# VH-VL binders against Stress-response A/B barrel domain-containing protein DABB1 (DABB1), part 3

Target 1, 210 residues: Stress-response A/B barrel domain-containing protein DABB1 (DABB1), of Arabidopsis thaliana (Mouse-ear cress) (q9syd8)
Amino acid sequence: MSSIVEHVVLFKLNDDDVDSGKINSMVNGINELVNLDQVLHLYCGSIHRLITTTASDFTHVLHSRYRSKEDLNAYAIHPDHVRVVKESESIREDIMAVDWIAEQAPEALAPPLGSIGKITLLKLKENVMEEAKLEIMEVMKEKFEGIDQITVGENFSPGRSKDFSIGSISYFRDLGEIEAVDDQMKLQNDKIRDYVDDTIVVEFNVPSSS

## First folded at step 15 (VH-VL; from p3 with heavy chain S32T)

Design s3
Fold by OpenDDE, fold request of step 24:
Structure s3 (fold): chain C 210 residues (1-210), chain A 124 residues (1-124), chain B 107 residues (1-107)
Amino acid sequence: as target 1 above (210 residues)
Amino acid sequence: QITLKESGPTLVKPKQTLTLTCTFSGFSLSTTGVGVGWIRQPPGKALEWLAVIYWDDDKLYSPSLKSRLTITKDTSKNQVVLTMTNMDPVDTATYYCAHRTYYYESGTYLFDYWGQGTLVTVSS
Amino acid sequence: EIVLTQSPGTLSLSPGERATLSCRASQSVSSSYLAWYQQKPGQAPRLLIYGASSRATGIPDRFSGSGSGTDFTLTISRLEPEDFAVYYCQQYSRSFTFGGGTKVEIK
């Protein structure tokens, strides 16, 4: 159970003036990247729910996992990835990415089929101490009933994250399980509220089949 | 050493079509992650991106000018051609072609090398 | 579209002085998608900074970029005679747009 790298990308894609086929092509192209040797897991799809205090809007999410930063870098420069980055230029209105190291890899590198992914990104207030960051992450790591997987970490790609510095991803069995822990999550948020300037919460569906 | 050079007419009449050619060296437009784009700059004004073409013949145009623009490449000649229809005096500008490539550190493509540009005047 | 507003329009300084140029985006832009260019009179733009803070190849260390979100800054620590030019910021987040430029001129 070694550490893994979590890679999260949020896209705002323009559907209004863009051929839906192009969006689908890009998304499919991204999902094909799962076949790269350095990729442990990868899924790209539509955002089901976006909850945020920020002015940013996003329509699509990508989550992928790697054994190391080196593998992430190899992924980044891979021709297939280079291609999809290019393809995104024509249809994206906004983009951000957050990368963190999960010290403890989940039992299953791939999330369960049919599960719900929940990503939480935190933009911290200015001058938050390192000790506080650790505390925040510890609070966020709480594994509630219904959570199949959860990782939390500090972003190591500040150039792409729009100042969001802490990321978390959890997978739930279903939406009901998310709702079941809503109150607990609110309490959790209350614990760290004083440190947080902005929050992005993304929920997305993992397909039940390939 | 990457170099680009724009060529074409320096004077165009209104309503005519402008055809510019970018001839480059030091790189190949068959290389993955490489593109060539066009940017223009009216005298004393800011830069405006026009179009880009990539190694796989993928093309992107400025939304506002898309209907007037066509970009093509001849990889074997290391040339990229831009056509712009229905030219107007307002289109008077220095037109630049530029090398575009993926920067893994940034995670995006950049225009990192530019030609010296060619001034195109639209006048009757 | 994302609009980049540069300020000031003109910056009059003497050699040796520090220049601070601002670029404000109409919406938040990831730092990786912000670049700065230098354009001298009669010349093509030259890439100075990419990723908001990374110097392009051959760019002197007196040039530095910083910022995030909607506010970005190009700093020239000590102006050299050859640094008097127009500077443009550019974003790659949504299409490709340039700022209006800041002219750094000799006082």
Scores: ipSAE 0.847, ipTM 0.922, lowest interface PAE 0.5, mean pLDDT 94
Fold by OpenDDE, look of step 16:
Structure s3 (fold): chain C 210 residues (1-210), chain A 124 residues (1-124), chain B 107 residues (1-107)
Amino acid sequence: as target 1 above (210 residues)
Amino acid sequence: QITLKESGPTLVKPKQTLTLTCTFSGFSLSTTGVGVGWIRQPPGKALEWLAVIYWDDDKLYSPSLKSRLTITKDTSKNQVVLTMTNMDPVDTATYYCAHRTYYYESGTYLFDYWGQGTLVTVSS
Amino acid sequence: EIVLTQSPGTLSLSPGERATLSCRASQSVSSSYLAWYQQKPGQAPRLLIYGASSRATGIPDRFSGSGSGTDFTLTISRLEPEDFAVYYCQQYSRSFTFGGGTKVEIK
C-alpha cells in the first residue's frame, strides 16, 4: 500500500446570526471539491460530538485525502477551493488544520457509507522526545475490532494546527462499535497521558448515501 | 508591481454622500481570489474596516456601517468605488483602499497592499 | 464583535533593544486569522505578519509573531531606526477589527 496524505480541518461557524441556508451552501460547496483531480476523498459536515479541554467549540469538520503533499498544495490554491474559503469568511469564527502522512493507505480511500468518523488530535507537552512521539503514535495506531480504517501521523503543517502535533482518524461501522471499544480506548489514553497536554476528539457521521 | 490610489473629494458637508474611487494597477479584479477593500483611520486613531468587493462581485460590509455603504467595481477600468451616505464630522478620516488576496499558508485572505490614503474632512 | 487590546500604548526604547508588543483579544482568535501591521507617520499601514507568525514578503527576520487563543505577541529582536512606528494587530475571522495600536518611539 502506498502512502497518502490526511487533511483534517476543524472550523467554527456562527449559527446564531447566520442563515442556515448560507451554511448549507458553504458545506455543499466544500463537498463539491471532492470532484477535483487532486482529491482522493473529501467529506465536510457537522460535528456530532466534540471532546476538548481548551479548544474552541468547533461546529464542522472536513476530512480529505491526497496522494501527495504536492496534490494537497495544488488543492489549496485551486480556484474552487479559494472561492469556498472566501464564502466562509463572513461566518467563520475559528479554524485549525492538521496534516499528516499515512505510511499505509487504507484499503478503501473512501470510508463506508453510514460509518462514523473519529478524529483525535494531540497537543504534546513541552520537551517530548522524538522516541516518545513514535511510541505515542504506535499506541494510537492500534486497530480495535469494529474499526474499518485507522491512520496516525505527525502533523507537518504547524502554522495552522494550534500546536497540535499528532493526528489520527478512524472510521467505525456504527456507534455500537465505538462503544464496544470504549474501555480499550481509555487504556490507550492512559498509556500516553503523561505526554499529552491537550486532546481534541471529534466524531461525525458519514452519510448513508452520497 | 501592485499599486492603488484613492481619489475623490477631500471636503464633504454634513449629511452629504462621499464617493471615493480606488484606481489600481498590477492586478485584475477579474482574477479568482482577488478583492479590493476600504479601510479608514481618523486622525490619531485606529484603523476601521469598511467594505470589500471580490472578483465575483461578492461584497462584505462593516456591520455598524452597512446601511451607509455601497461598494462597486469596474473591472475594465481597474476601479472600485465606495459610497458612504449621511456623512458626519465623526467620519473625518484618511480613507485607504487595499488589495486583498488568498494566502495559502494562512488559509485565508489578506490585505497585503495599500494605497497612500486620502484625507476626507467632513465640515460645514 | 472581537475587540483587540494592545499594550503598552507607548513603548520607549533605544536602537538595538528588544521590543515586545502585546495584543489581547476579547475572545479566542484562530492564529490563522491574526495579523500585524506597521505604520509610519504619513504612510499607509504595511503588512508585517500574518497567520500570527508568518512574515510577509520583504519583512526582516528581526520581526516575529507568536501566540494563540487570546494572547498574541509581536517581537522586534533588535530595533533599527526605521522600526520606530505604530504597530497594529488585526483579526480577520468573522469580521475585520484592529487593535488600538502600540507606538514604538525612540527613547
Scores: ipSAE 0.681, ipTM 0.861, lowest interface PAE 0.9, mean pLDDT 93
Fold by ESMFold2, look of step 16:
Structure s3 (fold): chain C 210 residues (1-210), chain A 124 residues (1-124), chain B 107 residues (1-107)
Amino acid sequence: as target 1 above (210 residues)
Amino acid sequence: QITLKESGPTLVKPKQTLTLTCTFSGFSLSTTGVGVGWIRQPPGKALEWLAVIYWDDDKLYSPSLKSRLTITKDTSKNQVVLTMTNMDPVDTATYYCAHRTYYYESGTYLFDYWGQGTLVTVSS
Amino acid sequence: EIVLTQSPGTLSLSPGERATLSCRASQSVSSSYLAWYQQKPGQAPRLLIYGASSRATGIPDRFSGSGSGTDFTLTISRLEPEDFAVYYCQQYSRSFTFGGGTKVEIK
């Protein structure tokens, strides 16, 4: 499998009735979609840490993987998926989605159990040209010691992305490994800062067992 | 091809019960991801959502009007029925039914096709 | 509850002119849940824009939407005779709220 489609969705979920269990029902319903033929990997869970200037306090993240854009589209319109969306309408306060092609699929499509996922989404300045986008993505692809896997790409689904156009996802063994590369990440960010209007960074925990 | 049409009385007295029927074609309420909703517009005022029913018989109602509203469907007749009790002159409005479906591009459900509406006047 | 206030109430313009319609929310509204409708006299509302900026099926390029937070805009770049109508914004996150409308009329 030489390339895959990455799908990232951020949700702001808000339930007026804390005892209703609607947030848990949505999260469980989404996670069960991992069993669909189209899905190579899927996880939905709460966001452990969010760094953003957007003022929207996203609470949950979905990361999933597909063989192709056609399979992502088939997932999106699948009856089980459209039912989950209907059942969670009343708690979805905000959403955004970023989709990209990872040109080289990671060796392991499912991240290691107990690892930490880190998603970085970039909104670029208005005048950034294609050559600069390629440069940005090449800088972001650097795999530091402690990163188990990383993919980076340009968003191909602009309708839901809130103008964020580049996405990446990395997995780390644990939170300490993220902290250990902080200086390297700061240097990486400095190299691209002049091109960037806004950044969203999301960290989430991969369950230790399932 | 999706069309909806509202039918029912055009004049109702206060405290009576209004029953409106939405008859539609070009889709089925047995199709997963499909619903039909009701929206009204008082003369010269904003649109106001009333209720929606989905293919699996799940229903949502406007919280402020919930005690007065009942929505049901008859899939074999391609119909959705709205009943509103205890009508009052402030309920005078054009009542619309509308098709609701999932839009992949937004990740949300939308009211995309509407009927022409029927004016219901509540007299004094 | 979120209140949507549209301005101006009436916009008098000639064919060929640019129309700019405002929708202001009483509190932040997700752009992912902001829609615009067009309604001509005696006709049903028509979905025009969803997700603040995405055109519905069959909507011409001259219609565009933008905005975030509390301020949203519908722009008609060059008015055609069929564009003289009332326009409503709607938020549809968790609940359904419509604005009061802006009437675009021929000057």
Scores: ipSAE 0.683, ipTM 0.852, lowest interface PAE 1.6, mean pLDDT 90
Fold by ESMFold2, fold request of step 24:
Structure s3 (fold): chain C 210 residues (1-210), chain A 124 residues (1-124), chain B 107 residues (1-107)
Amino acid sequence: as target 1 above (210 residues)
Amino acid sequence: QITLKESGPTLVKPKQTLTLTCTFSGFSLSTTGVGVGWIRQPPGKALEWLAVIYWDDDKLYSPSLKSRLTITKDTSKNQVVLTMTNMDPVDTATYYCAHRTYYYESGTYLFDYWGQGTLVTVSS
Amino acid sequence: EIVLTQSPGTLSLSPGERATLSCRASQSVSSSYLAWYQQKPGQAPRLLIYGASSRATGIPDRFSGSGSGTDFTLTISRLEPEDFAVYYCQQYSRSFTFGGGTKVEIK
């Protein structure tokens, strides 16, 4: 199967007014971009659980998929996208983005409704060599029973990554499946701990209703 | 290639209305993702943002000065006009206009090209 | 309200020396929304750095930015004659706030 580009953005959104409409307008505006020809999959929503020691208190996540870097760039400059960015400027307190190539696209590009998404971003120590990066990514690709799909890769977009250089995304059928693999994931984390300066883990729900 | 130039009076009296024109070349304000803003710097003080107008005619104003400011554009003339009412000696400053554009590598808008500025002195 | 304080107000150095310019915010600001500008004498300001550390198009490698939280730094590794100018920091998260500037001048 063909390779794809994974695009992950974390937002810290804050609306000074008690009116919650601006955040919802941004989230809805971003989700409507799934209709662009360039986009294979796109979801934006609230972060259910954030685990980080040093990063900002991110509140929302975007995950999207593209056939190529060219299609990601076309999405980024699309008039509808640049309008959403202008209209939401007043509520964006922080942002980061990580992009990678998944060499093998998952069978289902859009995860099933009701799935739990899990994103892991790694900031590596300065002395980590390229061979170690490959080993780290092989460890992260390990697919346990209960994981419906996973992709892992090295970031190719350093400008907004806050020095996080490896990203992964996985989807689970439900919360019970993610909890069932918790011990295996702790062992996975232990295998790579000596290479890692910082980790961001984001969990989010794919809505059940259509 | 992108250039902006401010024009208008250099001396105004208190209570008068200041009108400044920004004339630009190398871009069009009809292009999606483009805006023009105004920033001033009083002598010896920090730069202060005043207003911005975007390609779709959306406008934003500094909250503390909004009641005194009007920004408009004429896309066919490549001009943006700032009007500031009820001028006071504290408004003495160099006034700049600046190009604002979406930078996809940053995921947001930036002021990247500025005019040379024009000094406006407000005195009796 | 976020206030950006730049120090020193004036930095007197010779060509070839390393310049380190400080921008301190009154509260934490995102590094993703911190910029630096250069204004040479008699010229318009020019964007140097955005996102705290990313160089704008055409900016030489000797300019670098760093920092997070409340403390941000612009470094010029070896001053060239054309680098003697005033430098401003700006935050552009949700609002637009500028520092007062640091003048880098010939010692």
Scores: ipSAE 0.589, ipTM 0.800, lowest interface PAE 1.9, mean pLDDT 88

## First folded at step 19 (VH-VL; from s3 with heavy chain T31E)

Design w3
Fold by OpenDDE, look of step 19:
Structure w3 (fold): chain C 210 residues (1-210), chain A 124 residues (1-124), chain B 107 residues (1-107)
Amino acid sequence: as target 1 above (210 residues)
Amino acid sequence: QITLKESGPTLVKPKQTLTLTCTFSGFSLSETGVGVGWIRQPPGKALEWLAVIYWDDDKLYSPSLKSRLTITKDTSKNQVVLTMTNMDPVDTATYYCAHRTYYYESGTYLFDYWGQGTLVTVSS
Amino acid sequence: EIVLTQSPGTLSLSPGERATLSCRASQSVSSSYLAWYQQKPGQAPRLLIYGASSRATGIPDRFSGSGSGTDFTLTISRLEPEDFAVYYCQQYSRSFTFGGGTKVEIK
């Protein structure tokens, strides 16, 4: 497969005012969507670590993959998806979504069990030129040691992305591998700092078993 | 074309129960992603959401009025019924029913079509 | 409960002028879950904007929505006579609440 669509959703769910059972039910319902024919991969779970300057304190993350935008759209209007969206009405506080095309599909569409997902979303400053965007994405595509897979792309769903325009997702073997590249990541961030207004970094654990 | 129409008593005495019926056309509550809700508006005041019922009989109520509200549907008749107990003059308002559906562009549900509303006056 | 505060309460303008209406939320609201309604006297509210910035079907281009977090704005670029009405913002992130409304009246 030459390219895939990356779909990232961040949720802020209120666990103070609602039964934790409702949250679990919703999360489970979302994860069941992995069985849809148009879904190549899907996982929803708690955020392990969130780093952000101005964004909401998101609590949950969804990552899914599709063959095409068409499949993503079909997914969006699928009765099962429509249902789980409804179920979130009573427990959600905030949400954002970022979608991008990965020109090079990873070898494994599903991340390794027990791995750590890392999502990076960039809100760019005003008047960033297209050439600069390309440069930013090239910088972000750098595959460090310990990264199993990485994709980077420009968001094509601006209506739900809270002005975040660049997305990246990578999977690491473990937290140790992430820590091992912290300094390199900092240097990477320094390279693009002048273009970036805000950044969201999300880390989450992929279950060790399905 | 989607249309909704509210019907029921226009005058209710205090402490009585209000029963309103929403009759609609142009859609069915058997359709996935479809709901019908009630919203009221006191004269010269802001809108207040009351309840919503969905195709799968899932229901949501205003937290502040939940104890007084019941929403039901009759899919075969294209009707949704709202009951509100222990009416008080403060409940005097125009009551609207509205169509609710999923918009994939926004990734959520919204009220997109409204009835003309029915004024309900609570008075002795 | 999320409280939406609209300002100003009344906006007096002339046809052809630009109208800017504010809706402030007591807590952060996803742009995906913010809507604007127009209500004329004796009529039901009409959906104008959903997802903070998406125009509903049949809504003219002069209407636009923007904002994020706690601050949202409805803009009417050039007021037409038929635009003088009350405008409500609504959040449907958590439950459903409406703002107090802004009346756009003829100056």
Scores: ipSAE 0.776, ipTM 0.888, lowest interface PAE 0.7, mean pLDDT 93
Fold by OpenDDE, fold request of step 24:
Structure w3 (fold): chain C 210 residues (1-210), chain A 124 residues (1-124), chain B 107 residues (1-107)
Amino acid sequence: as target 1 above (210 residues)
Amino acid sequence: QITLKESGPTLVKPKQTLTLTCTFSGFSLSETGVGVGWIRQPPGKALEWLAVIYWDDDKLYSPSLKSRLTITKDTSKNQVVLTMTNMDPVDTATYYCAHRTYYYESGTYLFDYWGQGTLVTVSS
Amino acid sequence: EIVLTQSPGTLSLSPGERATLSCRASQSVSSSYLAWYQQKPGQAPRLLIYGASSRATGIPDRFSGSGSGTDFTLTISRLEPEDFAVYYCQQYSRSFTFGGGTKVEIK
């Protein structure tokens, strides 16, 4: 399979001052973008678990896939997308995005229903050499048992990524599978710890039905 | 390509209503993702956002000035009109209209093109 | 309302020098929602930087933006004569507010 573009967006909606109905409506609106021709996959939902030292307290995650940067760009400027962006501005307090190319597309472009998505974003220390970055990504690409799919890549949208330069997304069958590889993940993190300044880890549930 | 020009009275008396028109070219307010806003700047002072109107007739106003402001559009004429009631000398400023659109790199809308501005003086 | 405080009010420098301008927010602002404008005398503001660090079209690479949270910085690595102007930061997070501006003037 050819490469694909991974698009990850984390954003904070003001849950305290906004009606839940409005939030849901907005999220649904975002999810309708999956119907755009340029979009291979798209899901937006609430974050189940967020681990980060960053000041931002993200509440929602969007993951989408595209065949190319061109398709991502077309998506970005598509009327339906820009409309949704405008509509969300009134309740959106924070946002970041990380885009990377997955050299090998997953077998299934759409993650399994009922799966758990895990996103890992890395902010590297200053002066990390290119060779080290490659090594980091290689380490992160390790597919543990229970992982349905995993991609890793270097961010090509630095203007939106809050200095996070490496992105990874993996999907697990269930929470149990995530827990099962916890120790392995820790070891993996230990291998790259010296290069990492900050990390954002997001877990979210993919609905069991579309 | 994109140009905006403000027009209207340059002198307004206190308590009167200011009506400014922004005439633009290079874009249309029928285009999804397009907006036009107004920003003012008192002489020698900072900028202050007033209002914005979008292609779908969605409108936003400065919270502090909302009760005095009305923004409307005439898509067929490529015009946006701002009215501000109960003008006071403190409202003396250069008034700008600006094009607003989505930037992917920012993840939000930006005021990217501005008119030259029109100085409105409020005086008896 | 988010208040943006810019400092210093005036920055006197010579051509070729480095300029560092600060914009501090009263509360956290997403970098995506922070912009910088340049305004020369008698002219309208010009979008300079958006998303805290992205240069607008036509903006030279001597201009750079950085920062996050409540602290943002505009840097001009080497001042050119045409760079002497007033610079404003703006946030889009909650409503649209501008800083008070920093005047970069020639020493």
Scores: ipSAE 0.844, ipTM 0.916, lowest interface PAE 0.6, mean pLDDT 94
Fold by ESMFold2, look of step 20:
Structure w3 (fold): chain C 210 residues (1-210), chain A 124 residues (1-124), chain B 107 residues (1-107)
Amino acid sequence: as target 1 above (210 residues)
Amino acid sequence: QITLKESGPTLVKPKQTLTLTCTFSGFSLSETGVGVGWIRQPPGKALEWLAVIYWDDDKLYSPSLKSRLTITKDTSKNQVVLTMTNMDPVDTATYYCAHRTYYYESGTYLFDYWGQGTLVTVSS
Amino acid sequence: EIVLTQSPGTLSLSPGERATLSCRASQSVSSSYLAWYQQKPGQAPRLLIYGASSRATGIPDRFSGSGSGTDFTLTISRLEPEDFAVYYCQQYSRSFTFGGGTKVEIK
């Protein structure tokens, strides 16, 4: 097994003319980028559930995977990506991004159709020590029954992270499985909340078919 | 090294059409992720964006001024031209052209390099 | 329409001092779309900061930006004689709006 780079972007999209189709055009344009040689996995879609107290009301999420930071950079400057960004400028109200290295890639890089993704991003209190960060990440990577895969890591891209420094992503078979572990997730949050200034939790659906 | 320079008349009569040319070097409008915009600054007042044209010939105009503005490019000459009709004394300003580019670090487009500007005076 | 109000209008300080410039928005603006520019007399504007806190290419580390929501700040940690200029903030989410500027005078 090899390490991978996780890339998560949250978007607040707002289109004054809903009949324009600009949101759908952006989402479809981003999803077509899965075909680039640099990309191991990519999905962009609407957020089903967002839990946050201080962040923007994000509406859409991108999750993608790369072999290396070099491949992530090549994706970022790819002409097709650059065009999608230009064409969607008028609807992009807010963005943030968190990137981390997963030391061990999940067995399936692309989750099955119909999966539910759950992203947790943490903003830590000032002066949280490295040992505490390791403890936090060990708690977060606990894999409960119903979780198909999970990765956790410390952000390496501070420029767009809005000071969120730890990210995780997990996938579940369906929405019922994520709801079934809700109490365990609350206990997990209780273990770490004394270190945490803010949390963003995002849940989204991977479609069942084209 | 990116440079831009504005050229055109410095004095215009009311109701005339202003034509400004931006000549640039250090980049090409054939490059993906590149555009050139126009911004003006009336004496002692805030900057005001006018228009932008991108490498793929896509164009955006200030909504309040769109009926008066036309932006075009000539990629082979490294030039962008702004035309503004029906000039009025309120349009007296320094007019700047600026390089607009995609910055992957922010995931946004930015105006990063500007020309020196040219003062255009509209007589009363 | 978003209005950006900069304060103070003029800031008179000596070299070596810390300068703090404020930009207030009439409604919340994403920090991802907030920029700062420097303009010296007779010169073109120069991009300093984008995304509220990221330095543009070639900008020295004495320039820093911060803020979110409606309140944004440009800080010059050690004012140098070459930093005499007018500073503008800009929001560029979906549209373009500039502040009125703050003039920094070095004694």
Scores: ipSAE 0.665, ipTM 0.837, lowest interface PAE 1.6, mean pLDDT 89
Fold by ESMFold2, fold request of step 24:
Structure w3 (fold): chain C 210 residues (1-210), chain A 124 residues (1-124), chain B 107 residues (1-107)
Amino acid sequence: as target 1 above (210 residues)
Amino acid sequence: QITLKESGPTLVKPKQTLTLTCTFSGFSLSETGVGVGWIRQPPGKALEWLAVIYWDDDKLYSPSLKSRLTITKDTSKNQVVLTMTNMDPVDTATYYCAHRTYYYESGTYLFDYWGQGTLVTVSS
Amino acid sequence: EIVLTQSPGTLSLSPGERATLSCRASQSVSSSYLAWYQQKPGQAPRLLIYGASSRATGIPDRFSGSGSGTDFTLTISRLEPEDFAVYYCQQYSRSFTFGGGTKVEIK
């Protein structure tokens, strides 16, 4: 398996009835979809830290992995998935999705329990050339000491991405590993800053229990 | 080819109960991911959503009208029925039924195919 | 709770002209949950645009949608005779709300 499909969804969830349990029911319902044959990895949970230059109060994140675009599509229309969407419509205030192909699958498809996930989504300036996009992605996929895995790619799902066109997902063993790369991340950001119109950064915790 | 057709009385007196039937073809409410909703349009005014019923018999109603509305389905007949009690002249409208389905391109449910509508007039 | 205000109420144009229709929300609405419908005289509404900018199946590319926050637009780049109709915007996040409509008529 030399390549995989990355699927990232950001949700803004809002429940007017604070004790209804609908947010937890949606999150649990989505996480149960990890058992589908099409799914190589799937996790949905609350966002620990959101950094954005454009106001958006996303609250939850989904990251999942598939062998192909066909398997992603089969997941999307699967009866169990469409039921979860219907049951959670009353709490879904906003959504967006970014999908990309990682040309080299990471060694471990499921990150270690207790890992910290970091997603970076970029909206590029209006006339950024294809050569510059390749340069941006080469800079973003540079693996610093402390990063357990990283994939980067250009979005192939234009209808849901709110014009964000490049995505990355990294996993770290813990918060100390994120802090250890802080200076290198600042340098990376400086290298691409002039191409970028907007950025969304999401950090989330993978649970340690099994 | 998804088609829907509304049927029922065209004239109702105040305080009576309206019963409308939506008969459809090209899909079944036995299949996951589908529903049928009702929307009305008073003459010269905006559309107003009334209710929806899904394949699993889950139902949603307009909050302002929920005490007057009942929606049911008969999957074997390809029919959905809307009942609205205590009709008033302000309820005069064209009533539409519409197909509801999940669009994976957006990750949302949409009303994509509508019936041609039936005008219901409420007067004495 | 959300009110959608469409402007203008009537837009009088000739075939071949460009039409720009506005939909303003009383509070911010997600572009992922905004749709446009066309209603020709004596006909049911037809879905044109979903997710603020995605064309529904069979909709010609002269129709386009854009916007975010409280301000959304529908653009018809070159009016055809069949495009003279009433257009409604709709938000469908957590509830269903329609705008009052914009009538596009022959000048």
Scores: ipSAE 0.709, ipTM 0.859, lowest interface PAE 1.5, mean pLDDT 89

